VHH binders against FAS-associated factor 2 (Faf2). Designs and how they scored, part 11

Target 1, 346 residues: FAS-associated factor 2 (Faf2), of Rattus norvegicus (Rat) (q5bk32)
Amino acid sequence: MLPFRFTYYTILDIFRFALRFIRPDPRSRVTDPVGDIVSFMHSFEEKYGRAHPVFYQGTYSQALSDAKRELRFLLVYLHGDDHQDSDEFCRNALCAPEVISLINSRMLFWACSTNKPEGYRVSQALRENTYPFLAMIMLKDRRMTVVGRLEGLIQPDDLINQLTFIMDANQTYLVSERLEREERNQTQVLRQQQDEAYLASLRADQEKERKKREERERKRRKEEEVQQQKLAEERRRQNLQEEKERKLECLPPEPSPDDPDSVKIIFKLPNDSRVERRFHFSQSLTVIHDFLFSLKESPEKFQIEANFPRRVLPCVPSEEWPNPPTLQEAGLSHTEVLFVQDLTDE
Below, E stands for the ipSAE of ESMFold2; O stands for the ipSAE of OpenDDE; V2 stands for 0.75 times the mean of E and O plus 0.25 times the DockQ between their complexes.

## First folded at step 4 (VHH)

Design p07 (from n3 with Y102W; framework vhh_7yz9_2)
Fold by ESMFold2-Fast, scan of step 4:
Structure p07 (fold): chain B 346 residues (1-346), chain A 123 residues (1-123)
Amino acid sequence: as target 1 above (346 residues)
Amino acid sequence: QWQLVESGGGLVQAGGSLRLSCTASGFIFSDYAMGWYRQTAGNEREWVAFITSGGSTTYADSVKGRFTISRDNAKNTVYLQMNSLKPEDTAVYYCAADYEVWTDLGEYIFDYWGQGTPVTVSS
């Protein structure tokens, strides 16, 4: 009788222990966690009906991530299919209208059977002591942490009171986390604005320096151009003086006043000055031009005019006069007055 | 903008070594925890190694003693040195970052992920 039944249960317990020890748990490898959750939801609805809290459609890790991102409470329910209190809890507490309303309005709800690989994995993480089991999880001090555990059979009114107490005790931490996130985001935005302002300022300074360099270079080039122009003008003046000296050295000597072939010419220059020189009748008119050009007072370009009749004397080679005539051929008298006309301005 | 860029993956023979790098931009790297995960086709991502902002490291049992995670805050880079590689280490390796990842629930969850770098270990 009684000793026999006690011995029978003891043998079953030993057998179960040995079986668990010898065989690895097939639930230890999660390959389809979403399938595990969908399968559990289907079996739950088949047994307890459709009036239940809204199941999170995703893995445990996804539920934790969403709860962290949204700063919401996550309620985890681990269903023990073989536990004596599971049916009573689900029918009378978890599926009570007031409990459903509370859960749906204030938290994310993730649930799975411990007989499924995903549920078994979560069981190993949460280390529950008995069933039914509920854990409330939220972000606190930079980590997702369990802020409340409910283990064993609980009635709906007590469940509502316990869940509300846990949430009320921890709501201020979620508010604090939200403020800290806002402060971190504000700091990041401010730092980005400061970095952009700094880079913009650096680029503006580089642009100012580039413009200053261009301005200095432009001024340097203008100063160099002015200097080159002055040097070119000085060289031109020097060359002109050397040419005048060369022409002066090549002039034939003046004939004696007693020479019957002498011509005395009085030149009237554009500056109203007068210059006199004697020439031979046999000399080319080019000698007259060379003499005038050698004078400091002569314009840079000029022509020589005679009177009676008024005419320009061909004193430089031209197409009409390739070989300028002699003073005699030009019809000059023993005493002449010639006029020098300035042609420097065209 | 958040960005994680992995490099260093490739083909290696069993017993060989590889060094993976992950460079971060768009956040203050020194404040963030960094991790490495791996995934084979058809399977969930498996955590490999984790390093906190303070430099504390944690490893999965399957890689402990063979892999080393480290960080260089000056370069905004996290590294995974993989030694004594096995064919079972063949996977796509993902870099992950988060400010709020530490958990006492046996989970390490990250909000920011790289595109992944493939590692193939031949037998």
Scores: ipSAE 0.258, ipTM 0.656, lowest interface PAE 3.4, mean pLDDT 85

Design p09 (from n3 with Y102I; framework vhh_7yz9_2; at its last look DockQ between E and O 0.16; V2 from the best seeds 0.00; counts 0 for: pae E 13.4 > 2, unsure alone 63.5 < 65, grease 25.8 > 24.2, placed apart)
Fold by OpenDDE, look of step 5:
Structure p09 (fold): chain B 346 residues (1-346), chain A 123 residues (1-123)
Amino acid sequence: as target 1 above (346 residues)
Amino acid sequence: QWQLVESGGGLVQAGGSLRLSCTASGFIFSDYAMGWYRQTAGNEREWVAFITSGGSTTYADSVKGRFTISRDNAKNTVYLQMNSLKPEDTAVYYCAADYEVITDLGEYIFDYWGQGTPVTVSS
């Protein structure tokens, strides 16, 4: 009996193949797969009642996806509307309470008529030989695989036994897949953590370097400021010294003690030191100022004060005295004691 | 977090060529199969090509001989070289990744998808 069935199927396949070339099967275009499934469900309930396994509410692809994701068995039923055994199977086997319970508890259940485009599509993939057709699908070795096929009329008890056998035989593979998935997930989490840690470290390093750079720059600026101040002070001192030297060079020669027109001046400096020098009566008070200014011990700013009467000598040109008076005009005697007052802090 | 970023889409004349790229992040790229899908307005996503982690390639009949899928694991990138483009190839192309993709059922299911890159082929 085997050769006749084989020949029949081969001929039928050839005929189907040939027909595909002549008229595209209108079922070849799936336009509304969800609609196909829903339509089948309604038709099924109308014919066989509402006591049936829970139909997966989605496309075949979605059912596969969920079965994969959840690591569940997927039972696929292809309904042959025109096949003589379909009604009996649905009424007596598929809708049997024990079968319903088994399917609902242990597997996803997807079903469609092969007369619907979606069912036809699945039929092309699964290549059923006869009806009723059941395929058990699960994830095995990283592939969704048919692990059992049941074709032809089957009694409820036998159906239960066969389905149970298929599931039991493949339970170890599901466990292994679960473990593998868990390991993969763990690895991924670890890698993510590592990457995050690395990025955090990198950011921390960058921030540290930035701070170091800022600190270096701050230090450099401070050093530069200090150096500039030092240089400025040095320049000021040099200038002052040069000015003192210039004043010294420009001083008239000291008159002889025998010069009747000479004035001996004793300068009392703020540091209590005493300096003596002779000047000529005809000389401007500017000369005595220049002399004092040229002294290393003299303050930067000073005024010269005479006692008896106490007065500040106009030794520097001012608005009041654009030309400082001569020593004679200032009323100095042949010998004078003058007091130098430091005005540097004023 | 996993990411797939497609690029290379655009307008091309019939008979022209495009190269799509998809850069992956957030998973071990070398362990995953990569694939390309396309979707036209109003249609379901159609599988175009996939490449396994081992480098084996499979193509839809509609693109066989015209499209080439390849991958660079060092760059975490999968490519789709599209030659001899036809107006019928106009679609949004999506990159996809999965560790468990291959079925004995002619279905290729991917868990991760990119945002897509549009390809328009003018007549």
Scores: ipSAE 0.532, ipTM 0.837, lowest interface PAE 1.0, mean pLDDT 89
Fold by ESMFold2-Fast, scan of step 4:
Structure p09 (fold): chain B 346 residues (1-346), chain A 123 residues (1-123)
Amino acid sequence: as target 1 above (346 residues)
Amino acid sequence: QWQLVESGGGLVQAGGSLRLSCTASGFIFSDYAMGWYRQTAGNEREWVAFITSGGSTTYADSVKGRFTISRDNAKNTVYLQMNSLKPEDTAVYYCAADYEVITDLGEYIFDYWGQGTPVTVSS
C-alpha cells in the first residue's frame, strides 16, 4: 500500500496544483490585510451592533507578534458569512456581555471573514472544519501554538467555560516563558557588564604600557644627558689641565736673584697659601697670569690685586688693555706682595 | 548590543552559485533560530529559508532544491548556499534571528534583523 499511497498523494497534489493555477481563488492574494480587517469590523457592527469584543487593529501576523511579545493569549475568530450558525453565534454568544468582558480582560482578539483575502489566508493556516470557528493561540515551548479549537455553535456559558479551561490549562507555559525571558535578559546584562569590564581593563593595560614606555624613554634621556654632562665636564677639566701644563712650559725662566731688573713677587692665594716667583721688569703682566694659572692651587677664574694704591692689575688682554703693560709700566717694585682673588663664584 | 552582519552578496551569472554568511553577536547564537529573507524594490520581504536551534531546516518552494541553509555555532554564523541561481533571485538578502518562532501557524516572524546584502543575477 505504501507505493500506492505515494502515487495517489502525488497525483492529488499535481491535480490540486494544476487546478489552482488554472482557476485561482481571488481570495488567495492578500493585498490589503488591514483593509480586510477594517471592512469586516464595519460589516460586523452593521449586522450585530457595536457591543462586541475589542477587535485587534492589524494583520494576523501583527496579532501573533504582539501576543508573542506580550505573552498573552490570542483568540482568533474566523467568520463564515454564508454559514447557517454564524448569525446565531455572533448575536447570542460572541456579543454576550459576559463573553465580551472575558475576552477583553484576558486576551487579544483577532477576527476576519473567510471571504476576505486575509481571513482566507488565516483559514488555510488554521484549517478549520466548520463554523463558527475559534482558535486559542499562545507561546508554548518557544513556538506560537494552537492550544485550543472551538468548532461549531456554542452557547455563552459553555464558551466562557471552554475559553477559561483552555487558558487555565496553558497559563503555566506563559509564566515559564516570562521567567525564561527574565533569565535571558539578566544573562545579557551580565555579559554586557563583563564585556565593558574587559574593554576597560584592556584600555587600562594599554595606558599603563604607554606610561611605562614614556617613563623608560624619559629615564634613558636623563641618563644620556647626565652622561653627556659628565663627559663634557671631564673634557673641560682635561683641557684645563693641558692648558695649565702648556702655560707652564711656555713660561720664561726665572731671572737670577742678583739681576738688578728682577722683581720678586709673593702671591697670596685665596686658600691663604703663599707662592713666590721672580720676573723681569721688562716682561708683560700676562706672564704673571700664566704663572698663577699654571698652579694647581689657583682658582679657574681670578684677578690679581696690588696695594698702595689698591688696584686690579691688567694681567690678561681686555678691551681696556689690548696689550697688558710690563711689570715696570705697572709700577711694581723689586719686592711685591700681590693678592689673588677668586672670581669663580662671580 | 545585538547585531547581525551579512556578507557574500554580489553579481553572479545565471546558473552560478553564491554563499551568503551572517555573523551574529551579542546573544547566545546556538539558542536562536535563524532565517533568510529577500526583498526586491517595491515588494514585501519574502521568506527564503529557516533553520532551528536544533538544525532542522525549512525552505520556500521557490528555492527548495537549489538553496541550502546551515549554521556553525562555534563561529556564530548562519550560511545560505545558493546554487543554480536565476535572474528572479535578484534581491537584497536579509538575515534574521529569534529565540521564539511562529512557524506552526503559517508565519515566520523574527525580532532581530541584519542590514541586508545585495545579490544580482544577470542573464
Scores: ipSAE 0.345, ipTM 0.703, lowest interface PAE 2.8, mean pLDDT 86
Fold by ESMFold2, look of step 5:
Structure p09 (fold): chain B 346 residues (1-346), chain A 123 residues (1-123)
Amino acid sequence: as target 1 above (346 residues)
Amino acid sequence: QWQLVESGGGLVQAGGSLRLSCTASGFIFSDYAMGWYRQTAGNEREWVAFITSGGSTTYADSVKGRFTISRDNAKNTVYLQMNSLKPEDTAVYYCAADYEVITDLGEYIFDYWGQGTPVTVSS
């Protein structure tokens, strides 16, 4: 069987909704509820003076909420503008110093005219029979409950006695609720502290995992960079070797020693080794560079120097020698010693 | 001053879904029953769904089984999940709050309204 609570609330909710389709008084459409309260307060002060209980400056719903939250009594006054007893009640009872002191010290006081939309709405909820009308509302059994009603003209002494009686009869419920709230708050604070500690531990674990992942990624990036550098150097070395082999294949044949135009050149390499080769006087100095470049032991970058006179031979096109000359044009003799200078670091 | 602010409306194709939100401020949300209403051009405002402070829900026949009202008291928010939307669901949707008072004499529903959020369902 479904709990009665669910069934009861659903039926009650439908009933509450259906009441909205009854043709309401024009006052049922509240547009400025706080204005209604302030208007009543100003009218009250003009008619009866400034010595009065402190009015709650807010809507009826706000007053109920504050009374519930603060565990205070809420006194609701509905003013009947057209009722013959309203002026006497306001002047003689509400403005009495002893009544003012009681209301200000022990309760929230909400007041409005039933001719204003906010007051009329509360009138429909509280269904007063006559004026002046007072209702005492408080939190009882976990619900905001009307615990006392005072209707009709009442003298200040009787008002004080009746309000005090209602409050004293119901004060135990408020004390009990205060104690229960403190217990629930202490339990909730402990649960919140436990939840916060758990979430902090989860965040710490996530941060550790994130930092480990970042370190792993950083190391992988560094390893890839080193690997790319190694692959680039391997490709460069292979390309250099292929170029050296291509130059070796393109070299013209070495002339016979008997050829009168044969030039024997002894090259002194940077490692102090010597290489000899014959060239033809008609060949470009480029052939000398290509020969030396094709050697396994030659530097990656070099220049060729001759002595007597000491000079750098233009074996590769440059600004001074756009078209390298032949061996004959460079003035080489039938036997020459040339020096290879390593330029690789430059 | 309290207020209700609706959000989540927009344009959606028939058969689609939207989730409306209504956030309350300036009052203790958990004490209020909440409802959704809608209004089409030239018509009066129509009730859609209602949820009590205790969590009990009711729905208009036209949306029953397709719409779900829920609340999150920690966020001061009421939701309307609208599924299987039809072109006739096109309207401005309003959030409302009613304070529940248990009295010897009866209870009346008090009307507090939001500004509305438009929902358009295209065919």
Scores: ipSAE 0.000, ipTM 0.284, lowest interface PAE 13.4, mean pLDDT 80
ESMFold2 (binder alone), look of step 5: mean pLDDT 79; pTM 0.788

Design p10 (from n3 with V101T; framework vhh_7yz9_2)
Fold by ESMFold2-Fast, scan of step 4:
Structure p10 (fold): chain B 346 residues (1-346), chain A 123 residues (1-123)
Amino acid sequence: as target 1 above (346 residues)
Amino acid sequence: QWQLVESGGGLVQAGGSLRLSCTASGFIFSDYAMGWYRQTAGNEREWVAFITSGGSTTYADSVKGRFTISRDNAKNTVYLQMNSLKPEDTAVYYCAADYETYTDLGEYIFDYWGQGTPVTVSS
């Protein structure tokens, strides 16, 4: 009837394991990562004082991004509140003046308690084996990676030596990355210059072609206008010649010199030449105009004048004289001298 | 000169769709991996989707099957097609770019970020 002993801790550990299987750890949900860092900083200062490395004031993700952008080492400290060596490490090693100086001068320093959601999240990523824990992170061969891990209690002189060794072993990768960034920047600048030059050249070519096309169109329109004017003038000359020939064919035959009703008219043209023709007294003055118009020497626009008394003869139908008079009605003698005046604008 | 400009955000009813765009300037877009993040008031930026320079895509479990990330290198633009939107998708959406950096630290690290575009999904 011997009672068996069960340890409270064994039962509690099984229960905790079962709860983790069924329910997630409350620290698994990060809702205020900056608040976690600030809260940890305040609790750290309350326990260990204000003489400590400068805490990165931001999330783990922000610290990683800044370390990559600036090509700097990132030192991550995960604080195990319940670990037996945490107080000794913080008081004697992390807060030693020489350690503070090294950290502040050479690296970014991010720290959080693993009891805070943000610190717990980082703990799961880095998978530390014991406390105190420090990890050195940097950009190496296009990878943000852990280049050094310090696990367990360490004295300040050893801490300085180990941090310096890790940095010295990996500094060349940051130098190489800086050179690669300079090369990428040069490639970017070259491409931008090429793109700008190409677009400027393309715009210049398009503008040149536009102006050339407009000039060709303007020249073509001007040539068409000149050709149209030439054709219009040629047609005008042709029509004038046809009218002269038509008038010539429609002229009444010249009366016989022995006809007592014949009138002999001597015309003085603007070029000082003379032409003579006989007309019948019963014929309209329009016949005189038609005769003169039919002559190749006649001006394009003219009028016919008689003397004693001086008067312009109505040889063309007008509003004033819709039916021009006959030679007899106009008072012409058996022998007349008439003057042709050029009315064409010179 | 390095700049990412997001557009396409707005108000939409649950079950609806939105297409977010992010246009990059000042860098060789085709060499960069692109990502989308979102942030609600009081919470850290949450990763949504990622597309490598080679076109390989990954998605957060919360959006997988509903959201599609794509890129058009000729237009220097990355897109996020958001289908079957839920009220829980309400957030400010941020575009991010990186000259493809690998990590074993459980993080995606980006060199450039946009200013964000708000998305509100009504119930």
Scores: ipSAE 0.139, ipTM 0.575, lowest interface PAE 4.0, mean pLDDT 84

Design p11 (from n3 with V101E; framework vhh_7yz9_2; at its last look DockQ between E and O 0.07; V2 from the best seeds 0.00; counts 0 for: pae E 10.0 > 2, placed apart)
Fold by ESMFold2-Fast, scan of step 4:
Structure p11 (fold): chain B 346 residues (1-346), chain A 123 residues (1-123)
Amino acid sequence: as target 1 above (346 residues)
Amino acid sequence: QWQLVESGGGLVQAGGSLRLSCTASGFIFSDYAMGWYRQTAGNEREWVAFITSGGSTTYADSVKGRFTISRDNAKNTVYLQMNSLKPEDTAVYYCAADYEEYTDLGEYIFDYWGQGTPVTVSS
């Protein structure tokens, strides 16, 4: 037997090779698989009516994909147009109300004629022995698997019993796969949550460090401002002292008490202290201002007043006196008492 | 959640070579089987090459000996090295991923697909 079986396989392979290249079957090239399905559905309805299981509106590959994704049974019907039992099966079994109800409620239903390229391709994959032909397919152990085959004429009650038996025998595999998918999904979600928590923690730490850096920068800037203010104040005091010394050096010498053109002036300062100095009648009132400015105790801004008559002496250039008058022009006597008024608003 | 991004497509002269890459995100790459498919205008998508999570490879007869599929689990990337390209290889190439492996039904079916990368082979 084995030698004849071995020879038979060899001859069958050669015969198939020859047929493919000498006269290939026109059904071997699938160019419009959806059109094949739609065409079959219309032909089926014309012949058997519209009361039939809901046909899957897509290719065999799409039906398998959806069955796998949804973890559902896929029932495949291969229609043999030329087989003697096809009409009886479709009219009496497949289109029976109880069969339609079972198929529509529990499975996806894909069907095509083996005379169409798509149906022929599926036929080559499933390798049916006779017609009518039904195959039940589902995901089992990580593989889409044929879990039941029904070949030859079958009555509606037997069809329901066989389909139910196949589904009941294999339902546990679909339940197991749902649990495994749920576990994988939960593990993935947990990992994503852990990654997001880590990144959120990292961002929070970086933000905290940024705020600490900004706080340090703010304190340093504040310290710099205080230091700059101290340096500016010290520079201001030093410049004021230098200006006072410069004015003191530029003061003309006091005239002799015996000089007939000498004026003795007694200044009363805001602090109630008194200073005395002699000036020449020909000197500008600006010399009086320069002298008072050169004193350590003088206010930063002041004016000089004379009495009898009471008046402010123009000791600095102004619009009214662009060139301050001399002591003589200002009407000062040989002995005067002048009052220094503080104009520095504290 | 999941994403596949193809790259490496382009224009090449007959007899030339291209390497396509597909980088995966949103799932544990090393657990998934990977495949390459191609589609021309007016034709259905056809399978080109398949690599299991364990590294076993299979090829369509039209590309056997010219194309090589490989994977780098550290980079979450699958590759298709295409050598001795022919004008007939002109197509949009898609990578695909699935946790469930090959079926006895003569079909490779995948749950995750990329957007495709075009390959044009000039005569």
Scores: ipSAE 0.159, ipTM 0.588, lowest interface PAE 4.6, mean pLDDT 84
Fold by ESMFold2, look of step 8:
Structure p11 (fold): chain B 346 residues (1-346), chain A 123 residues (1-123)
Amino acid sequence: as target 1 above (346 residues)
Amino acid sequence: QWQLVESGGGLVQAGGSLRLSCTASGFIFSDYAMGWYRQTAGNEREWVAFITSGGSTTYADSVKGRFTISRDNAKNTVYLQMNSLKPEDTAVYYCAADYEEYTDLGEYIFDYWGQGTPVTVSS
């Protein structure tokens, strides 16, 4: 068991200890890690020229993830803006054509100033001792691992030799991981193909059952529509019969045969039967239509015609005849024969 | 040289509590999702809890309501508060870090793993 460790503190030491816990509110920090990388790249080009290794344009975490996924070396450069050797290293080593060629051909290159928030965070993670600082990182033993560190000013030929040595010493681990990933990929592709075929079969069966249910529902709905149409026809027939009975009850009485203003009308129906009734000259032709409509033998829709001259009598209100005329106004004589024409299918 | 170092494991009586800590270095902790796994002798590792870089948490059904995962990005530390411990919680507990990126196969491959801290819950 470890002993308890007690540190003696004076009043001043306690105060200094408490002050170490005062930190900025993290919500006040606006962090743009990609902006820090782009800003460093622009500053680098302004100061050292455009002939330089290709910078990875992304965060340190993105660069690590890409190196892991692609099984590539990642070279990390931390720039010390205030260090006396930084300018010489950048100008004479990093920008040397052979160094540019090596870095561009064999690795990802991530760089940032430690004065920027992203570069400072990487500095805390890598814990460099001095500048210029380079770290080589790769996937080793299932971990992203720093496999080489180069600290301090280095000449371009020595940089090439040391980077090449680090990569050659570690290349076998990347080859082994590529082989293991290919094996896992082949196994998972086969499993996925088997699973996808099974799922496709299930989806096809589900779709067939869904279509069967929809077809049954459509058939049921059509049967309901037919039933509703049948009920509507029965209702229409009943309403027609009731209306015929109502019209019969509302007819004015038949005038006496000796009434000088009476008109005897003989109606010839479409079924070749005949019906006789007397009307008064002063009555509207609507009465004739209502009488004929009240007959069980009469068509649902009909018109009334007179002969000599042959004409259709306006017995119902229409656009042409909003108020049908009286028998007198229509020119009917004291005895008439009128013809009922069936309009049901016209 | 990345590291994940677990601490806070030990022997505890059933119904007791234990708090595991995992301190990270060598990568940018705030950009990674963190998880806890456990392994009993003769079995494969079992997922326990997960916390995203943004602080969203997810738990295995066996530990829901008893365990709480949390993180302190200022200290580069993830915690597992384990309450109402049972003998079946006895295992070696591992901390893991994962880059929050969708893979083509829908798998999570943790970038970093800790060494493990043993937890024993006696009856």
Scores: ipSAE 0.006, ipTM 0.300, lowest interface PAE 10.0, mean pLDDT 80
Fold by OpenDDE, look of step 8:
Structure p11 (fold): chain B 346 residues (1-346), chain A 123 residues (1-123)
Amino acid sequence: as target 1 above (346 residues)
Amino acid sequence: QWQLVESGGGLVQAGGSLRLSCTASGFIFSDYAMGWYRQTAGNEREWVAFITSGGSTTYADSVKGRFTISRDNAKNTVYLQMNSLKPEDTAVYYCAADYEEYTDLGEYIFDYWGQGTPVTVSS
């Protein structure tokens, strides 16, 4: 039986080789990797039953990724559909309860037929020599690595022993990888925290500076406003003083005490001070107003009141008196006491 | 938070050129190998180019001689210069980072991925 098997396989290999020259192997085009895996799983269950290791539900790449991420062993099984030992292996070894238990508990399990495009692709990568083919894969020395290969028919007990041996031999590396990963992660987290803290500090400083600038600007503006107000007030006072001086310069000369047409007026100012001056009966009430206005101690706005009878003297042009009356017309006597009322706050 | 952000994708005519960029944040960029993958609708992500932390580059056969991967550690950025683009290069391109730099299994497995940038090459 040995020579026939050898010849058969050789012929098949030659035939496959020859076909490669004629037509590209259709298995070289992976179009539905997931479909390939699912299809294999179904075919497997149809042939060998549902009691089998848990198949990884994904592509070979996904299985590698998860094994890497989780730092787990990945057992890869490539099924040779046309190989005589495949059925026996699957029935007697792979589906043995103890084997199932071992695989499910300690490793991920990915399997595909080499007749499927996905399986064929993996076969090209792993380069198996015979079937059944098993490869144990793990992260070692910063790369996913095949750490064990099992090729050919193997009995359940031997399979368990071999798998266990491979895992035990590599356990130290797995632990090391876990530690390294943890250290790396810690370092990364720490750096990130430092960076965040730095940025936060920088932002805080910037905000502080911004606020300081704003405060300075506010103070400056306030100071400017105060200065402007002071200047305005000074100007107002200056103008007022100039106006007082002008009024004073325009006042008629004071009549002589011996002038029969003169009126002596005593002005009582709001500050209880008294000022007296003589005027002519023929002069307008505006003159007495101007006189009072020209006094430094006089309010900015005022009215002049007489007590007998009590009345406000029309000293400023109004609708009723566009031309203020003369002192005589206003009914003033030769000596009068007039009261100045401050209207500045009105 | 670890982040990869791709940019530079778009529409280009066959024979044209495009430069993709991927900016990394949240990790020590210089310690990581970087790679580009691409994915077409309905297909798995396929490896395009890889650059180690040391600057060694590897390319898929399909893009060899046309694409150039490079990195700028000062900018935490990896680039993919794509020249002589073909319609078959149409895909979403993904940036990936990996602390591990080697694989013997015919697959490049990366730890971190970006969101991808679309590249469309018109005939």
Scores: ipSAE 0.059, ipTM 0.602, lowest interface PAE 4.6, mean pLDDT 85
ESMFold2 (binder alone), look of step 8: mean pLDDT 80; pTM 0.799

